# Designs tried in a protein design chat: VHH binders against q9y6x5. Part 432

Target 1, 379 residues: q9y6x5
Amino acid sequence: LPPKLLLVSFDGFRADYLKNYEFPHLQNFIKEGVLVEHVKNVFITKTFPNHYSIVTGLYEESHGIVANSMYDAVTKKHFSDSNDKDPFWWNEAVPIWVTNQLQENRSSAAAMWPGTDVPIHDTISSYFMNYNSSVSFEERLNNITMWLNNSNPPVTFATLYWEEPDASGHKYGPEDKENMSRVLKKIDDLIGDLVQRLKMLGLWENLNVIITSDHGMTQCSQDRLINLDSCIDHSYYTLIDLSPVAAILPKINRTEVYNKLKNCSPHMNVYLKEDIPNRFYYQHNDRIQPIILVADEGWTIVLNESSQKLGDHGYDNSLPSMHPFLAAHGPAFHKGYKHSTINIVDIYPMMCHILGLKPHPNNGTFGHTKCLLVDQWCI
Key: E = the ipSAE of ESMFold2; O = the ipSAE of OpenDDE; V2 = 0.75 times the mean of E and O plus 0.25 times the DockQ between their complexes.

## First folded at step 19 (VHH)

Design jc1 (framework vhh_8dlx_2; at its last fold request DockQ between E and O 0.85; V2 from the best seeds 0.81)
Fold by OpenDDE, fold request of step 22:
Structure jc1 (fold): chain B 379 residues (1-379), chain A 125 residues (1-125)
Amino acid sequence: as target 1 above (379 residues)
Amino acid sequence: EVQLVESGGGVVQPGRSLRLSCAASGFTFDDYTMHWVRQAPGKGLEWIGNIYETGSKFYNPSLKSLVTISRDDSTNTLYLQMNSLRAEDTAIYYCARGETVWLRSGEYQIEFDYWGKGTLVTVSS
């Protein structure tokens, strides 16, 4: 029988939460499997881009999901939370569920993972749920486990997505110990439910499970705001993407817009597209706007509106606060092994290996994950 | 039954201060984010600010210097302190229960589920 893999994402689960809070169920999961303490995600450290990087192994400039909100100047199309169903945005890459789906005697399943309810390269997962934030974790879990257990052809790759602790991180900020403790306790309980369900169905011993996240969360404050209106008239540009990495589409001469913004705040770097640092791998895509604003950690870019965010993400991907973790369990993984750091794009070639899939060209390095796998040499 | 009852409105002279109250009942008050919203004659609704169940406060930037929101969970009461009132502050002031819904993009929406009937504030000489 072909190997099976379940990929689970808890949105906005910062890596150091594992050190600062109690996770009895997750710790048990880790004890019987492996842990990567820090996963360096891709720039920008936002939800849609990083989730797509996980399943493609590509930097954002390569897979084309360069932000949560995008604009294409040629087609005049927009991408957003409410407008994410156009394959145009996703077709610059091939996600792993499509690759898996096209194999003989295999199918893919998805519960709310970004992009899974869209036909990509004319292929959609055999089993999927349309995104709806109101759907409970239990219902998502029930569908995923049903498909893993009873499908023909068998589901060999499945994804499960959950919106917490990201939403709560935004609301409370990661430094709110009281509220975040409550939120993270719930997350741990959900992990407990997941494990219990898999055991009850007899899937636990044979199913590979990865639990990870797309990004972390940093503390914001009403005292750390960058008001663009103080630097430039709103009529001179269109804001395509939001804080902390704002994408600027000039309505007047680009240079004039740049000059008005370049010294707007000592806590914000302003880049022309061609001057974006190479380390971000965030330049070679037409969907990246002519000017990018990058706020320092914990600073929020605002217009003539107040921000109610006490936590945010999207900052420099070298910041530890932006990093998620990865835990895994199953026949492909060692037991009781901990690893320091991998890149988020490394997950893709690892998953391909586990599933016996030929990976598409990607930016990941399989060698970074060898120590996690029982069939590999760890040097 | 959820109820929100505003009080404290009336006619005031420019430059004066006014404190509005909102009495909440029929729900666990200390679990909810509360909001103040106003509607001036012939204008749309304007969000004034809110206070989280945690005590965090957020304001409309245009009004921040003029208003203070507070809550007393022991009495299930929401307050709006307004200072240096102007003619343009004439409006019906509403108390509302609501929550912030966070989207995957990091954007958020404020959703209101219950409103008071409002209290009229008239600023005139």
Scores: ipSAE 0.887, ipTM 0.949, lowest interface PAE 0.6, mean pLDDT 96
Fold by ESMFold2, look of step 19:
Structure jc1 (fold): chain B 379 residues (1-379), chain A 125 residues (1-125)
Amino acid sequence: as target 1 above (379 residues)
Amino acid sequence: EVQLVESGGGVVQPGRSLRLSCAASGFTFDDYTMHWVRQAPGKGLEWIGNIYETGSKFYNPSLKSLVTISRDDSTNTLYLQMNSLRAEDTAIYYCARGETVWLRSGEYQIEFDYWGKGTLVTVSS
């Protein structure tokens, strides 16, 4: 049978939730598989960019999804959550589901992973759900398992996306033990349902399953606001994205805008595009604006408005609070193995190996993940 | 059925303080975010602020030094304390229930589903 892989994301699942909360179902999953305790994700630590990095193995500057809000000066196009379906934005890379389903006798399926309802290079996932946050986890799981069991050509690669614990993390903040405990218990129950469904359908023993996330969450506060309107008149720039990484398109001389912003807050770094730290790999794409503002952890950039957020993400990818985890189970993976750290871009070449696919050029390193795999010698 | 009933309005002199109440019934009050919104004569709605079920409070920055929102979950009551009232604070004050809806992008929107009938506050000498 050709190898099969299900890739699951629980949005905003901070790596240290595993140590600070109880996950009986996820711990059973890990016990018979592998755990990577920390996945170093890509800057900026936002949802659309990091989900696309997982499935392309590329830094954001290379795959072109550089933020959740973007502007292209040549075409005058805008990208946002409500305006994300123009293939223009996604076509700078080839995600793994496209490569997979172009192979002989293979299909791909998707339950709402970012980009899977877009025809990228005129190719859309063979089976997919249009994004709709009102659709339950159970229905997403039902569709994915139906497609894994009943499709011709067979589905060999499937994705499943869920919005929690990100939404609750924004509302409560990661430090709200009572409310986050309740939220994370629900997530663990969903993982239990996932495993139970796969067992009942006869898929569990021969399906490789990766459970991961795109980023973590840090605590915010109404006492940690950076009011941009107090530093610069909004007529001097166009705001493309706000917080915690603001994207600034100057309307006047760029140096004048930079100088007005440079001393706005000691809790914010202001970068000209060419001065963005090299370790971010966040410079070489036209969608990255001429000036970016990077708030310190737990600080929120606002426009003389309140913020409803008690938790946020998007900060420097060196921060442990921004890091997700990765767990995996299936015939390709060792049992009971724990690994400290990988880069999120390493997931792509590992998945290509599992599926027998030739990876496109990417930023991942297969060697970083080979100790997770039974067909690789770790020493 | 869900009901929100504001009280405590009336005529008040400039510079004085006033406390408004909103009695809630027909739902589990301590599970919901509650808001205060006002409408001055001939003007649109102006959001004053809200309070999560957790007690976390958020205010319109233009009003934050003048108002305090609180809730008493044991009596299902929302409060608005207003200080140093001015003539421009003359308005109908509404209690509202509304949830913050979190989007995949990390952005949010506020959806109001129930409103009180309002209580009139007139600031006049």
Scores: ipSAE 0.733, ipTM 0.899, lowest interface PAE 1.2, mean pLDDT 94
ESMFold2 (binder alone), look of step 19: mean pLDDT 79; pTM 0.785
OpenDDE, look of step 19: ipSAE 0.840; ipTM 0.931
OpenDDE, second read of step 20: ipSAE 0.851; ipTM 0.934
ESMFold2, look of step 21: ipSAE 0.700; ipTM 0.888
ESMFold2 (binder alone), look of step 21: mean pLDDT 79; pTM 0.780
OpenDDE, look of step 21: ipSAE 0.851; ipTM 0.935
ESMFold2, fold request of step 22: ipSAE 0.695, 0.653, 0.708; ipTM 0.888, 0.870, 0.890
ESMFold2 (binder alone), fold request of step 22: mean pLDDT 79, 80, 80; pTM 0.785, 0.788, 0.789
OpenDDE, fold request of step 22: ipSAE 0.878, 0.885; ipTM 0.945, 0.949

Design jc2 (framework vhh_8dlx_2; at its last look DockQ between E and O 0.82; V2 from the best seeds 0.66)
Fold by OpenDDE, look of step 19:
Structure jc2 (fold): chain B 379 residues (1-379), chain A 125 residues (1-125)
Amino acid sequence: as target 1 above (379 residues)
Amino acid sequence: EVQLVESGGGVVQPGRSLRLSCAASGFTFDDYTMHWVRQAPGKGLEWIGNIYESGSKFYNPSLKSLVTISRDDSTNTLYLQMNSLRAEDTAIYYCARGETVWLRSGEYVIEFDYWGKGTLVTVSS
């Protein structure tokens, strides 16, 4: 049988949730598979960038999805959640579902993974769902598993996306034990549903399944706000992205804007584009604005408006609170193996290997995932 | 049936305080985020603030210093405390049930599914 892979993302699932909450279904999944305890994601630690990094193996500066909100100064185009359908934004990279789709006797399927409802390089997965947050996990799961089981040519790669626990993390904050326990229990139940569905369809033994996430969540507070209006007049710049990483497009001299912002708060770093730390791999793209502001962990950048976030993400990708996990099960993976850390870009070459695809040039290191795979040597 | 009934409105003098109540029924009150919204004569709706089921509160920045929202889950009641009332605070005040919907982008929208009939507050000398 040709190898098949299902990639599942639970948005905003912080890695240490596994240590602090009970996940009987997920733990059973892990027991029969593998776990990477921490996945170092890409900067900015936001949904669209990191999901695209997972499926391209590229840093943000390379794949071109540099934020959830973007602006291109040449075309005057904007990118956002409500405006993400233009291939212009996605075509700087080739995601794995396109690579897979272009192979003979293979097709791809997607349930609301970012970018999957857009023709990229004039290719769209044979099966996909337009994004709709009102669609239940069950319906998404039913469609994905139906496609995996009954499609011709066969679906060999599929993605499944779910918005929790991110939304709840934003609402309650990750430190709200009572509410987050409830939310995370639901997530575990969904994982149980996933496993049960796969078993019922006879897919469990032959399907490779990766369960992961794009980022974590840190606790925010109304006591930890950075008000930009106190530092600079709003007329002097256009805000492309706000918090915790603000993208600033100056309307006046860039240096003047920078000088007004550089000392705005001791809890915020201000970078000219050329001075952005190399470790972020966040410089070499025209979609990155001339000035970026990076708030410290748990601090929120605001204008003269209220924030309803008690949790947020997008912070420094070295922070443990920003890190998701990766669990996997299937014929390609060992059983009962735990690994400490990988980079999120490492997932792509691993998936390519599992599927027998030639990877596009990427920033991942296949060597980092070898110990997860039964067909690889690991000391 | 979901019901929201505002009370406590009336005519008050400038500088006075007023406490509005919203009695909720027909649903599990403690599971929902509740909001206050007002509409001044001839003006659009203005969001005042909300209180999550967790008890966390968020306010319109323009009104934050003047209002306090609270809830009593044991009595299924939402409250709006208003202080130092001004003529410009004259409006119909609504309580509403609604959720903050977080988008993948990190932006959010507030969706209201039920509204009260409102209570009129008139601030006049």
Scores: ipSAE 0.523, ipTM 0.804, lowest interface PAE 0.8, mean pLDDT 95
Fold by ESMFold2, look of step 19:
Structure jc2 (fold): chain B 379 residues (1-379), chain A 125 residues (1-125)
Amino acid sequence: as target 1 above (379 residues)
Amino acid sequence: EVQLVESGGGVVQPGRSLRLSCAASGFTFDDYTMHWVRQAPGKGLEWIGNIYESGSKFYNPSLKSLVTISRDDSTNTLYLQMNSLRAEDTAIYYCARGETVWLRSGEYVIEFDYWGKGTLVTVSS
């Protein structure tokens, strides 16, 4: 049977935190495995879209989770953090845990990765936790390791999601060295606990482990606000998502709404859907609204309201501040190898290869990751 | 037990300044975000602003030019400085402890768990 894989995400872990902060446990993990220094994620650089891109290998327009807040005009359905359970939103793609457990003699386990508590194509992860942010990392890890060790059919693919450093990144901003050092030290300790737990349970030698993230974080400021109320009246549009990429559904003539917004701020780009840059791969889905507003890095779009954020993400995916890293360890991976960059969609075909799964059609390129793998000829 | 005790209220004339204090006890003050909220007669609650334990401050945009929030962690005291007071600033002023709860979506909710009893400020001639 194919080797086992544990996919771990620490939300909002910016790639250059590795060079700007101390991570003794993560650095030991990397030294015994591989590092991809920068992962180019997908636009919009938000949590739900990028976590789904990792496990489907698809751009957001292709997998249908196009933002953290969405609206479907035909069904009148809304998607949000607190309203994410309707399979309707997730069914435009097949995530790797579904493909995995539909193979004979396999199961999948999940500790809170976005979508794993939803029956996608009438299939839910074989073992899972309902999302609850109050559940400790220790409890998530205990469940995952229990399932990896004690399940029949065996769990061959498992996921684990943790909310930090995203939450603290929003609160303090990535440039707050004192507070972010404390936050990131706690995360490194959790990585140490993860490795120690796997060793104690006899899993470490035969389990492939990927530690990655969905996006980075950039510094925000109360001096960098874009007030939409100064440019357009609320009655002319429905706001589907606000910042840093606003999704605008016009209530009046679309051209009139566009014209009122296009000169609203020099720190915001305004796109008609058909004019969204092709490099975003963010156009061909009905859930993408007719007008989007893309704030410049570090700028916040507001409706004449206070913003509590000193850090944010969701910006242009060409920005290094939006990029996470990827580290991996296990029998499938080289030891002590560093790689400069991959695309986040490349992770999916690599994981399928490790697990012996035939990937669904996707946007990833297996060749981009083959140098990480011991069974591949690196050229 | 957690206690928040506001002081410094009273009757003041329009145009004057006033500093309110909130004495905190029963918890590690240095670890918490603190807020000021007011309620004018016959009106709902109006959030004035807050200050993180890190010292970062946030204000209601409509009040930003009129108020300053500060904290002294050595005395466990939260302050609200109010300037150029007007009749419409007449209200009960509350000190509150509230955490900003960050969701995985990047949205947030402010959850208030403890309130003071308030101090009345009356702005009249």
Scores: ipSAE 0.701, ipTM 0.886, lowest interface PAE 1.3, mean pLDDT 94
ESMFold2 (binder alone), look of step 19: mean pLDDT 80; pTM 0.792

Design jc3 (framework vhh_8dlx_2; at its last look DockQ between E and O 0.01; V2 from the best seeds 0.00; counts 0 for: placed apart)
Fold by ESMFold2, look of step 19:
Structure jc3 (fold): chain B 379 residues (1-379), chain A 125 residues (1-125)
Amino acid sequence: as target 1 above (379 residues)
Amino acid sequence: EVQLVESGGGVVQPGRSLRLSCAASGFTFDDYTMHWVRQAPGKGLEWIGNIYETGSKFYNPSLKSLVTISRDDSTNTLYLQMNSLRAEDTAIYYCAKGETVWLRSGEYVIEFDYWGKGTLVTVSS
């Protein structure tokens, strides 16, 4: 039987939640599989970019989803949470579900993973749900397991996305132990339900399952605001994205806009595009605006003094608070193995290996993940 | 079924203080964020601020120094304390229950689903 893979994301699951909260179900999953304690994600540490990096193995500058809000000056197109369906945005890369379902006798299924309801290169996931945040985890799981069991050609690659703990992390902040403990217990129960459902359906022993996330979460405060309106008049620029990485399209001379912003706050770095640190791999795409503002951890860029968020993400990808984890279980994976770190772009070539797919050109390194896999020579 | 009843409005002189109350019923008050909003004559709605069920408070920056929001979950009551009132603060003051929708982008929108009838505050010399 061809190998099968289910890729699961719990959005905003910070790596050290595993140390600071109790996860009996997730810990049992890890005990019988593998754990990568820290996954170094891509800058900007936002949802759409990092979910696409997982499934393409590419940095944001290479796959073209460079933020959750984007503007293309040539076509005058805008991308946002509510306006994400134009294939134009997604077509700079080929995600793994497209490659998978174009193989003979293979299908792909998706429950709300970013991009899976878009016809990328004229190819949409064989089975999918249109994004709708009101759909319960149970309904998403029911659809995924139905497709894994009842499809011809068989579903060999499936994705499942859940919005928590990201939404609650934004509301409460990661330091609210009482409320985050309640939220994270609910997520652990969902992981228990996932494993139980796979066992009841006879999938557990022969399905490879990856549980991961796109980024972490850091604490914010009403005492840590950067008011952009105090530094520059609105008429001098178009705001493409605000916080914690602002994307600034100058309406006047770029150097003049830069000079108005560079001393706005000691808690914000202001970069001309060509001066963005090379370690970000965030420079070589027209969708990256001429000026970006990068707030320090826990600082919020606002147009006024108030923000409803007590937690946020999007910061420098060197920050441990921005890093998710990866856990995996199944016939391809060792049991009881812990690994310290990988790059998020390394997940793609590993998944291609598990599925027997030829990877497209990418930024991942298969060697970084070989110790997770039973069929590889490691030490 | 949801009821929000504001009280404490009336005519006050400039420079005085006033406390408004909002009695809530028909829902589990201590599970929800509550808001104060006002509408001056001939103007649009102006958000004053809100308070999370956790007690965390957020204010319109233009009003922050003049108002304090509090809640008493044991009596299902929302409060607005206003100080140093001016003629410009003449408005109908509403309490509101708003559902917060957190987007996968990490942004949010607030959808106000229930409003009180409002209480009129008139500041005149």
Scores: ipSAE 0.667, ipTM 0.876, lowest interface PAE 1.5, mean pLDDT 94
Fold by OpenDDE, second read of step 20:
Structure jc3 (fold): chain B 379 residues (1-379), chain A 125 residues (1-125)
Amino acid sequence: as target 1 above (379 residues)
Amino acid sequence: EVQLVESGGGVVQPGRSLRLSCAASGFTFDDYTMHWVRQAPGKGLEWIGNIYETGSKFYNPSLKSLVTISRDDSTNTLYLQMNSLRAEDTAIYYCAKGETVWLRSGEYVIEFDYWGKGTLVTVSS
């Protein structure tokens, strides 16, 4: 039988939650598998971009999902969470589920992973759910495991997505021990449900399962605000994305807009597109706007009408608070092994290896994950 | 009020090409995904394809090689180019505004907000 892989994402699961909160089910999962303590995600550290990086192995500039909110100057169209179904936005890369779907005697399944309900390169998974936040984790889990168990041709790659603890992190802030303990307990219980379901179906021993996340969460405060209206008139630019990385489309001379913003706050870096630091790999895409603003950790860029969250993400991808974790279990993985860090783009070539797929050109390094795999030599 | 008016239908011989037009009004045309649908005599509705707001296209796999959808946002017009027409292509052709709801591969529901009255295409020798 071909190898099978289930990729699970709990949105906004900050890596150090594992140190600061209790996860009996997840710890059991890890005990019998592997853990990567920190995953360095891609800049910007937002949901759509990072989820697409996981499944493509590409930096954002390469796969084209450069933010949760995007603008294309040629088509003059916008991308957002409420407008994400146009394949135009996704077609600059080939996600792993498409590659898998196109294989003979194989199929892909998806439960609300970003991009999975869109025909990308004229291909869509055999089994998937349209995104609906009202659908319970249980229902998503039931569907995905049913497909893994009973599909023809067999589902060999599946994705499962859940919106927590991101939503709660935004609402309460990651440092709210009382509320976040409750939220994270629920997440751990869901992991318990996942494991139990797989055992009940007889999938547990043969299915490779990766549990990861797209980004972390940092604490925000009303005392750490950057008000753009104090620096520049809103008539001089169009805001494509706001915080903590603002994408600015000038309506007047770019240099003039830049000069008005460059000294707006000591807690914000202002970059012309060509001056964006190379380490971000965030330059070579037309969907990246002429000017970007990057707030320091914990600072929020606002307009006068903007509301504030107690937690946020999207900051510099080198910040530990932005990093998720990766845990895995199954025949491809060691038992009881912990690794310090990998890049989020490294997940793609690893998954391709597990599934026996030829990877598309990507930015991942297979060597970074070899120690996780039983069939590889670990130096 | 939203209006969609198809034109360009008629009688054509097999092997010929035909271009249909759909004139849209009453909404911001360039912000919406548009579709072509047809209904042959005595048969149900068949989805032909769509064109997204960005100009990206997706076709019914069974018809992909025979049709091309395009749009002109400056004139609020949707087009359907059909090549190598066959007798089985005889149908009323409708343009529609709406979204495609995907269920799974090969299974989808298309919900149309509006569609035209259709234009008849008859392919006969």
Scores: ipSAE 0.829, ipTM 0.922, lowest interface PAE 0.5, mean pLDDT 95
ESMFold2 (binder alone), look of step 19: mean pLDDT 78; pTM 0.783
OpenDDE, look of step 19: ipSAE 0.485; ipTM 0.793

